# VHH binders against Gluconolactonase (gnl): the designs that were tried, part 11

Target 1, 316 residues: Gluconolactonase (gnl), of Zymomonas mobilis subsp. mobilis (q01578)
Amino acid sequence: NGSTIGKITKFSPRLDAILDVSTPIEVIASDIQWSEGPVWVKNGNFLLFSDPPANIMRKWTPDAGVSIFLKPSGHAEPIPAGQFREPGSNGMKVGPDGKIWVADSGTRAIMKVDPVTRQRSVVVDNYKGKRFNSPNDLFFSKSGAVYFTDPPYGLTNLDESDIKEMNYNGVFRLSPDGRLDLIEAGLSRPNGLALSPDETKLYVSNSDRASPNIWVYSLDSNGLPTSRTLLRNFRKEYFDQGLAGLPDGMNIDKQGNLFASAPGGIYIFAPDGECLGLISGNPGQPLSNCCFGEKGQTLFISASHNVVRVRTKTFG

## First folded at step 1 (VHH)

Design p11c (framework vhh_nb_b201)
Fold by ESMFold2-Fast, scan of step 1:
Structure p11c (fold): chain B 316 residues (1-316), chain A 124 residues (1-124)
Amino acid sequence: as target 1 above (316 residues)
Amino acid sequence: QVQLQESGGGLVQAGGSLRLSCAASGSIFSSYDMGWYRQAPGKEREFVATIYSGGSTYYADSVKGRFTISRDNAKNTVYLQMNSLKPEDTAVYYCAAEYDVTPRGDYSYEYDYWGQGTQVTVSS
């Protein structure tokens, strides 16, 4: 705590209401194999973050620093040889029940974890009798529905995995009554996702280098997609500029500004789709996911072997 | 060092068929995952189909049941057989090659090349 990385780049004067370009990007955690899925737990005032390849979930507080919260975080040990490249937990959100809801790559399920007892239970592990690939990220509606992505990243050989049961990589919606809907099956690598504050839009990242897109789906009153439009294609950033990362995790503030992982760092988009700015790590360092925490104005970012924080002017 | 060259595009009537070919030169073809992508005017590039080094395939929903991807490792070529073509299939079709040298796959920088593209036009 006290070391800084990267830089903040301003593309629009509209960024000034959200973030100052002089704001330090502070390193709060290091020596992580791959940091992912940060979530702030308000009841207890701590950060949790995943290390999916290491099968560890870590906890951070300002006073105590980093400690182990769950080991294993995902798949039970021993891990079957040759079947998993990421056996751990990945994306996380605090659910309406106060539990930590986990996109669990190695268990191949949406799990929930009691933040006090650390007891785990399966929420859902299959669609129509076929096991999920490796759930990656999730996002709650105000009504308690949960949207989640199911790319093959947790599985050895990805789409060629010997244990993969689905012939697609899906985006799902689980309603509070237990109804599970497949809402998108045509994305090659669905990854991060977020709902707009009015819940009329669902943002979904596709982390395929051949189609490195962030999509915006229009939702009906039942929370189901009716159409989609492109927010941005990152092919130029990835191939022409050689920037690190692919469209990955994301989060949204109360004003509807989207903070989205893509080649080069965390991009900030206004609700109208204008790109306002970019938070970058060191050259070659992917920034994979983010969440708001503390009193709602601190943005925590998973940054390869690091976790960093940035003080914003907005509220998540 | 991988170079990709598409061929087989052209004009076809709705309901017709075309077979695209992509010839690869350079490094070890059999170790690459091969894909087809397309881009219509005013649209972004979108995924169509992939065939992995092991031979398994994955398709976009819009083409499932109509398109078939295949490969011939002896000829360093990937094919896209397109049946029951629709006007909305009109696009420039691109071949892509990916070599995953890391356990994290799509987070790596080992993606080399796009081909030049081949135009497919489907008239109503």
Scores: ipSAE 0.000, ipTM 0.137, lowest interface PAE 18.0, mean pLDDT 88

Design p11e (framework vhh_7d4b_2)
Fold by ESMFold2-Fast, scan of step 1:
Structure p11e (fold): chain B 316 residues (1-316), chain A 125 residues (1-125)
Amino acid sequence: as target 1 above (316 residues)
Amino acid sequence: QVQLVESGGGVVQPGRSLRLSCAASGFTFSSYAMGWYRQAPGKQRELVASISGSGGSTNYADSVKGRFTISRDNSKNTMYLQMNSLKPEDTAVYYCAAEYDVTPRGDYSYEYDYWGQGTQVTVSS
C-alpha cells in the first residue's frame, strides 16, 4: 500500500553503480508469520514466498496483492505433534524445466511444483538411504545442477531431533543426471547459498550465533569444492552492535555482486569481497532472504513479518 | 499471557556492581533460552549475554566477558545478570528476552520471541 521502511547505507562509492541510498524500500506484503524464500516466476509475472512456520506459500502481484498459493506448502496436515518446528516450504528457485524447485522443510526433500497446476513431486529426499534433516535453500548452476543446504531448523529439537537420521548438517550438489554429492558436512547451520556467475565460487551462510559466517568455496570444473575462505564473520554485528538476524539467504547479480542476509540486513559484496552497502529494515527485524524479479532489476526481500522490494540499477 | 519483568537497575559509580533480575510468567520457562540485551540512546540494541533453557550453555558479548555472569533459576522462573566492574559505556536500558529453545546448547538463529519493557542502568560519577 505504498509504505516504506528502513534505510540504505553506503560503505563504498562502488555502491552507486548498483543502488542509490535514496531508493525507497517498499512494503508489498505484511502480516506474515515469517517471510522466506522469495522467487520471481517470469512465466506469469508473480512473486512466490514461503512462510515455513505457518506451512503456507503465498503469491503476490502488483494488481492483486497477496493470495495463498499452497496450503499446506510443505508437510501434509495434520502436522505430527512434537516433530516439526517449520513444517512448510522455505527457499525456492525456478528450475530449467520452468517448475518451482522448493527446499521443503516439512517434507524433508527437494520438491518440484508446477506453477500452473500446483502439482507437487519429490526430486530427492535422502542421501545414501538417510532422510534429509530439513532442506532450507537452493541455487542452480547453468548446467542444471542444484546446490542445497540441509540444516535442522524444520525439526523440533534441531540436532537432537528424534527423527534426525544424519549426524551432520550438509551442503549437497544434485547433478542433472541424478548424482547426489555431499560437498560439506562441517558447518553447524548451513543456510543460504549462491554461485558466482562464472561458477568458480559457491557462497554459503552459517546461521549459528556462535560462528555467524559467510564462507566462499572455490569450485573445480565439476562444480565440487576444493577449498574455502571466510568472506566475513558477523560476531561483532550480532553481539557488540546487537543487530537483528544471522547469516541467512542470499542472491547474486550478473556482475557477481552478492546480496547476503546477515545481522543488520542485506549486505552487498563486490566480487572481490569488498562490502559496498547495507539494506536495513525495521530496527530489531531481520531481513532473511532475497531474489531478483520483475524485469530483472527489482530486489525482493523477505523482511520478518513483511516482504519488501527495492528497485536497483543492476540485473539478477 | 506472557510477561517479562526486569528489576535491579539503577545509578552506580564506575567499578561498582549491579544484579539484574528478570521474572517470567505465562510460558514454560525452562523451554526458553533467555538473554539480556542493552540499548544506549542513539545506538542499536546489543546482545549482552544469553543462556540456554537448561542453563548448561552461556554466551557473552566480547565487551562484557569476564565482568558479567548470566544465570537462571528455573524453579523461580527467574533469570539474572550479575554485572561487575561497571564502566560508563555499560550505561543503557537493559532488556530481558526469551526465545523458544529446542536444544540444550541454545544455538538458535531466530530473534527472541518475548521482550520485557527494560530497566535503566546508569554508570556515572
Scores: ipSAE 0.000, ipTM 0.158, lowest interface PAE 15.4, mean pLDDT 88

Design p12c (framework vhh_nb_b201)
Fold by ESMFold2-Fast, scan of step 1:
Structure p12c (fold): chain B 316 residues (1-316), chain A 123 residues (1-123)
Amino acid sequence: as target 1 above (316 residues)
Amino acid sequence: QVQLQESGGGLVQAGGSLRLSCAASGRTFSSYAMGWYRQAPGKEREFVATITSGGSTYYADSVKGRFTISRDNAKNTVYLQMNSLKPEDTAVYYCAADSWEYSRTYDSEYDYWGQGTQVTVSS
């Protein structure tokens, strides 16, 4: 480890089974424009992470440190002037086919990347003939269905973008047979998402400062939402406490504990919704997303200009 | 915290138009998703239309192309323009406010509800 940042805050003794408050938050990467979408690639033992505004995807190993994996990571160079705010890759997951599945802001698509050849292919780039805004994050079901979010963050002027074709910012489900369903169209800034291990619940973040929420959707046997409830609103943390960040990326361990980006850092929620603790960066430093890696117990966190790791007692 | 008051209901002949208004109290109106629901006697309450804080609009299939939802944040008011009215549109219309967002794919429970306004469409 080079250095450590931040602190871990305990809200419940139930945190002790997951994480010690004395655990160091180790800096493993620095000088990133905006770190996002970390994913651990088990077949190769390396971390990938995105830098969406820089249009770069980077790789990290303990022995070699940081190297470039893809440049450009999203939109082909040169980037059209005035059309893209974030032309790069964003959220990523390893799919059931062993490929890296990418929420690609600049290509405005869900993409697949071969981890060996680094060749890319489009999975889906439109809904009923209209191009996506800028896909942001994705999460796989055990059956191979993929849920993903489509906020306007990749586009210059966001909702007012000249190239935006949809009049909403959606949450979608792509079935293994190719069926694409729009499952939520009412969120202003859908961002991170995760399925509970039993797949009865879908968690979705809304990264709008006017509505900084994490929602829980109840799913039917077809993986489609039937109702929702509010897990937590973060207006007080953002406005009254002045904490950095907005509800963003998230991940879940095998016991159903949710690790969710929100104002102040990565919040840890038990399956019953109790908030157990908080992993914070330095004052003013947003923690935007996370994934489990190494032997399954290491939590990697994208932390503004840094990527950090925290060794937990749980398995992702 | 939020009070909602509907107006603009009444009796109209089939093929006619009505404009419903919903006035909201409170300084946080611009951050709310606003919706319209309706309930006919002996029927379940059903979704009609919603508009998000960002201005995105969603409609029930039964009203799409005939009804238009809009908002004026300066006046803390949401509107429902109802054109080409049918006898089947006869119901009490309720204004609703969600402190966050609304989904089309499930029943969302709104935080605040108005008292309702009666719309009657004659044959």
Scores: ipSAE 0.000, ipTM 0.134, lowest interface PAE 16.8, mean pLDDT 88

Design p12d (framework vhh_8ghr_2)
Fold by ESMFold2-Fast, scan of step 1:
Structure p12d (fold): chain B 316 residues (1-316), chain A 125 residues (1-125)
Amino acid sequence: as target 1 above (316 residues)
Amino acid sequence: EVQLVESGGGLVQPGGSLRLSCAASGFTFSDYSYIGWVRRAPGKGEELVARISSSGGSTSYADSVKGRFTISADISKNTAYLQMNSLRVEDTAVYYCAADSWEYSRTYDSEYDYWGQGTLVTVSS
């Protein structure tokens, strides 16, 4: 529509190869309760995005605008009273089978959705007999393994939820052969995640205000973590500067530049860890997640009540 | 450093009025933030009395105060208000200003990011 918000801040001249500071941040969708998990469906040329509190998944095209794709998107109606904070779908990726793979907070599962028929099926809903908390985001390896996070955000009272079966909030890896590995149980609020293009690194956000971190895990040849280092702590941005949001969703371009949600907006990190720039919405507006789409150079960002797009010089 | 400072509490007779203020520093009220007034009285749990988006576009009230209390926000002054009319003895409580980010906000949720120190309201003859 041509309405724009926010600003782009340059921290390094290295940003110039990725994004111009004068690039408009264009609003493409509004009136969302909490926008999340955008995914571009190349075979249909459309964007899908979640609204987890509203239990709706929406579709956007340049020509037709916004429409409902799934309602309910996650938990079946009626929602059980007092059990769910976010009953809807959340993070999404197109899988190697061409289906939409969904971190489904309300169903407490990784789900598949057929982009044509809209038929849903469960991929996995438990680890060793215990139901997941509320899966939040996921990311595919080239081999077809899927990494996903399982924070308690979908559940009323979070860690103190009456229906929570696990005593931790996990990061999992599901192999193509069906093997499910718990790869991290020590994070308080695991949220967004992404693999480097060479798959030697896994980035994971922790959206806990007490430890608002983005971690980098080193992966072995089997895709399993051997060590981790801190990419960045955002405590000063959140508490001292009062910036909106916490480390949340993320995505990565083909050059290995990380686009990560954190207090203040979407931060851009080079593969060496240098912070190059920041995409911000309106003052106090969290930018929660992002994906590349269209011809590969459009960054779509979930921005609270909005979804926005930014034209980049890089390819996702 | 984020701080919420309440003012305007005190002693008032039944049927009287008070206006509470909450001044924020170290962060700015925005369309994506929620500001609430939460009260705690001896022997009772926490009650969310009123909630407003900082833009003023969305408000909610506890059934116990609907029609008597009005919440408002002045974004230019970074201040939220609670106008309390037709006060009753049962409104006696410590009133806290609370604010949170949209990411963790829910209507009638006690999971606020920032809390003030509280201001005492006593309704008595």
Scores: ipSAE 0.000, ipTM 0.198, lowest interface PAE 15.5, mean pLDDT 88

Design p1a (framework vhh_5c3l_4)
Fold by ESMFold2-Fast, scan of step 1:
Structure p1a (fold): chain B 316 residues (1-316), chain A 123 residues (1-123)
Amino acid sequence: as target 1 above (316 residues)
Amino acid sequence: QVQLQESGGGLVQPGGSLRLSCAASGFTFSSYAMSWVRQAPGKGLEVVSDISGSGGSTTYADSVKGRFTISRDNAKNTLYLQMNSLKPEDTAVYYCAKDRYYDWSGEYYFDYRGPGTQVTVSS
């Protein structure tokens, strides 16, 4: 019945415990300007996803299809001319309080949204008195700390934006007690991030074509990075092979397998760093982010103008 | 301070040729990919061509493929666009740009962009 796109490519027989190569990549939503930040809301059994340039947050269920959840999703209307590329919400996670926590590009803040009342409130919008650039994605620790990225993508002219206050693009950790730490200031385009299940590693993507990297940070017992290593550089895939996308959003299953957006689609890495396989869209179609949903064995993927789903053997 | 300065635009007849140049300063030129972007009257930005920092990889918009050639001289910190078989539809302001972000709409946002050079293709 439903349309399918793309293909699944197997690089290692270890993929067989996670995903069958014959699994269809099913289109569940279309006609989106740019799909991003999918999150499954267990209390209500629905998917939310962002459309940051459109300033809309949409909801999906299998029975009702797509509807508007928040409009505007980020910056209040009217949007100031020439200041915002992405005025809307972006990455999202359900927090320990049951609220939807939003990396809000246009409000330039981490926001909370009540899934029932749809009322929103600011969690944090500055570091030492300077406004964030445009928060992009976030990930919770088991203790309730939230890690988030702050690239300039929401702002017109990026690093040369007239309203940008910080001279860097940061990765931050907000403790449950409200302490905000800048944990990395040296990345050009920090984007997606995820914690390993044992929380000893933080994965961070850099969506800069000059340095299209996924980094792995080793964390101490306080959740702070002590060192980093390169998981993979995607310059060959982007420049030599001409594959669509850059290192972007990511998520992780309960076994520690990383599902990471990069040129060509969603790459699957084992905890030891071996690349096991690739989920691709149509030629030229970036796959920007993903989340697990339903009963934990469905991977939802934001795929440019589409949102797609893939049934997995693993649990998210 | 990062600076990008385009030159080489002008008025040309259909079927003619122009070579655009972009002088770059204030950063390690060879370490960054560069783009040529244009904006036609009443239209949005269109990325015409991209080139990797080493010059080993290039891309072109379908509208210019086979007619335009992007190149760079890293020793001179200069980016070039050779435009052949020019058409009235190529009339636009052409911008040199650093650190392109590509998205779903063909929209590109740049860390730095030059002031632009006007190309007009008309009789």
Scores: ipSAE 0.000, ipTM 0.171, lowest interface PAE 12.9, mean pLDDT 89

Design p1f (framework vhh_7zox_3)
Fold by ESMFold2-Fast, scan of step 1:
Structure p1f (fold): chain B 316 residues (1-316), chain A 122 residues (1-122)
Amino acid sequence: as target 1 above (316 residues)
Amino acid sequence: DVQLVESGGGLVQPGGSLRLSCVASGFTFSSYAMGWVRQAPGKGLEWVSDISSGGSTGYADSVKGRFAISRDNAKNTLYLQMNRLKPEDTAVYYCAKDRYYDWSGEYYFDYAGQGTQVTVSS
């Protein structure tokens, strides 16, 4: 029987169209070292989620509970001593080909996994001959372009890693034709990202306590950024309020409401940028990422050592 | 039953020095990042400094070049050497254990101790 944790806080009556404050936050998985990158696989009706430090990808169904899907999920065993903090898989999305596309921290690549055979293949592992740091999250456009972030989190000593080849932490766009563009190199810790439903905006989290920001990039007709504005700075929430977490993973519903990890939990922003509410977990425990699943009205959240679900009134 | 016990605070004149200590128990000290946060009168918590399990250090811009964080894993003790103290450094200083393993490399604070008062006044 699933226990419940946390609470939902309403900042605006506009939240009432999206989520009731009395909705239970149900624990569906526990005993995870660090839960991340949940993705719902419609073909098979199951949830996958990553445990990057453990190098395991797990599967969940309501009928069978939790099982191992891939072990190792990222870097092949044995892991080289002193080189990796997170050898495992991280953020995931189902691609237009029906494969699981994986931001693979330990392989330092965007990977594809067949959800039936579990066969893996490399999509891209370098930019202009230099290997990625440790890809963290990804998001598809309707045309099949994939946006992804490449912070150093998988690597021991982060920016000072002995195996880091790039002098920046990038945000990239891979076109369906194989063209790879570096679209942002100035963020210290790019992490989660999401496209608006009309694809005119790209949201990107920066998970640096010195600059704990969620940015909004305006995109041109080719899906490339032309400008950016600040959605929110979370310095006050992190330092003044002592709330757990930093801007991390995110997802978006069909109405353009953004569900974004930040200090205190998952914040809900309307398309106009108004903050409507907050889903919180256990005190002191970050909520790192989320995805919509089942019939589109279930939000799954990676919640430190747990994975939780919340029933919404909106569709993802 | 994590315990953190801060000591070493007190009254000091501007330009003076203090060394804060934090004795930890109830967990494997050497495996966790540790830090110092402070709370000035009427203000929220401000991150001051942190040190990873491997010894890498970070500092807030307001204290950089004046404060030095260190650890002694054999004694389960965290230190903050505070030099050239300013009236603006007046605060309760809290020792904090890393809350969780996360990918940011940032140090989430799981537990703050009782704190130790630092007053910088002429």
Scores: ipSAE 0.000, ipTM 0.208, lowest interface PAE 12.5, mean pLDDT 89

Design p2b (framework vhh_8emy_2)
Fold by ESMFold2-Fast, scan of step 1:
Structure p2b (fold): chain B 316 residues (1-316), chain A 123 residues (1-123)
Amino acid sequence: as target 1 above (316 residues)
Amino acid sequence: QVQLQESGGGLVQPGSSLRLSCAASGFTFSSYGMHWVRQAPGKGPEWVSSISSSGSYINYATSVKGRFSISRDNPSKTLYLQMNSLRPEDSAVYYCARDLGEYWDSGSYFDYRGQGTQVTVSS
């Protein structure tokens, strides 16, 4: 706490409406094994973030600092030997019911957690009788549908895991009425995702170094994909420039600017797809995910062993 | 307990070569990606290179690409960095670091770091 890392790089003058390049990237948490899935809980006025390999969910406030919220956060202890790489919680969002909805890597389910009682319940743990791999991130539509990704990252040996039941890594949509649709089965490592504010587009990252892409899916009126286009391929940044990270978590502001984890840090894309700027950590430090919090003008970023915050001019 | 022990540093002239080694213990080496990270006096740490658990995926910082070569020997639990055409700006303490337990090795920060080995490139 009180220290800063990294830098902000401006690619377009359009960044000036969103963020100043002189804004400090302030460290608010340290000594995390792998920070992930930050979510701001407005009703309680606190940040939650996951540590999936450590099987811990932590809480932060400016006044009290960091404390443990759930331990274990995902899979019950003891962890079965040789089956899990990431037994903990991962991505999180506050649902329309005020509960914390959790992409739970170790339980292999979408879970919800009461932010007051800390009681957990399963939302969904299978598609047509087959257990999910290890859900990674999720995003709500205004109607209460939840989109989520299911890469194999929680499982030892990934695609070759002896407990993996699906022969794909999916992107799913769960409707408020309980209907579960598999909307994409062709991505190798689906990871972060976000809806545009008008919900005509779904952004999905693929965190595979062989195909380090952020995709944009066009959605019909039922919230289902009809086509996709490539927002950006990060192969050059990863292999030629040696930048840390792969396309990972993301979030979106009220104007439709996308804040997306990729090699080098958090990239800021305008709704038209122009890349406006980059928030970077220290050399070799990936920035894996982000969320807006506090009064809506604070971007929290999971930054490897750190969690950091950046003050923005835009509202999340 | 996880331990990483670097060796092979020293004082060399510009244009010389060095091979660094890192001996790992206390964990299943073959399950983790590995990094080399360096830190020069008065500067922050700089990521140098990474290698996946199997050795199938290798990445380099642009400053060292074409000059350095990372490799690993899983049976002996050893990570290597072959450094060729050394320059004065390569002078730093070099650290072996364990990746966060990812097989794709995204160039992430490390969860464990060794004690380092000093490399000095001067005339």
Scores: ipSAE 0.000, ipTM 0.223, lowest interface PAE 10.4, mean pLDDT 89

Design p2d (framework vhh_8ghr_2)
Fold by ESMFold2-Fast, scan of step 1:
Structure p2d (fold): chain B 316 residues (1-316), chain A 124 residues (1-124)
Amino acid sequence: as target 1 above (316 residues)
Amino acid sequence: EVQLVESGGGLVQPGGSLRLSCAASGFTFSDYSYIGWVRRAPGKGEELVARISSSGGSTSYADSVKGRFTISADISKNTAYLQMNSLRVEDTAVYYCARDLGEYWDSGSYFDYWGQGTLVTVSS
């Protein structure tokens, strides 16, 4: 497992246009406490990824390997005793301003980071005067609106946290004009999310073992949800098959194929909802999130103590 | 197929020691927040005795066993251990190894897979 891990499983011949089952899953980083939120930075050609429990953001290049980009990545030191399970950064995306936008568990905010100066600033840290729980992931619309999730995973005791101000775990939309909308309050553990390329659909994972779902929301012309349908329930994979992980991070290619973390690894769904294949790590190893990088065809995956890459035939 | 297999139980005199082993198959420790040891004495409910993070870095113990029992994990062997010292008659129980999903890593436990149990009898 030093160079390659896991396997690719084909469920449909439609996978062949996206990925060959013989493609190696290459280990590019190791000894991470919990890898999360990979993002490719085109200006500089490097990968950033979070280690939320360790409060570190790391950088990877093929020539130099792994180095520390930000330490601390989230909450300032010293961290208050007994308040944070994950004080670090989590999900990340490059915004339309070229900054790294960060779902920051420890700061309990959407932050942005200058990739050159490493200067940080708060984008938003509250909804109607109440502090966010611990933002987990985010996704940009083409207009510059940002969707993000706010589960309690950064907080000690989760929903029972002494510092939790909201009585729900939300999904939010921040418009470019600064308008913040709560678009879903009924999910127990909202986690990863992605927009379809035509922006008519928002995918949201729920990482609750009692309801391990990926939902598809239909969006109106203002980017607000009007209805939802279930893409898939992973209860059988989790409980009956004992597969590792829960619905977590996700990303989408230019053809609308969804690459979604769930029990067993990264599942690949066609735009019509057919499950085409599965990228798995070692037995028992969760694959938590992914992004496209390099020249757009390389899929980077956060894989517990590892970060891996898979070369695809598709473009993100 | 997820399996947890306990070994190392038996009869021991008060003040003695035993080491229990829990061998896991069908998953690795890296993906679960905790592996726990839970005991059930005749006529009593279940008691969580000790818990270790799947990475092996964090441990917790019931007040009844603190300073006497030590939990450890060998990640390379996919095996957790419970070293039990200064055993008392009231430690007599069936000891179960259980996978703790770890959503509530410091406030509660949710065990989804259990071993078959190993009997520990402390008597003279």
Scores: ipSAE 0.000, ipTM 0.178, lowest interface PAE 13.8, mean pLDDT 88

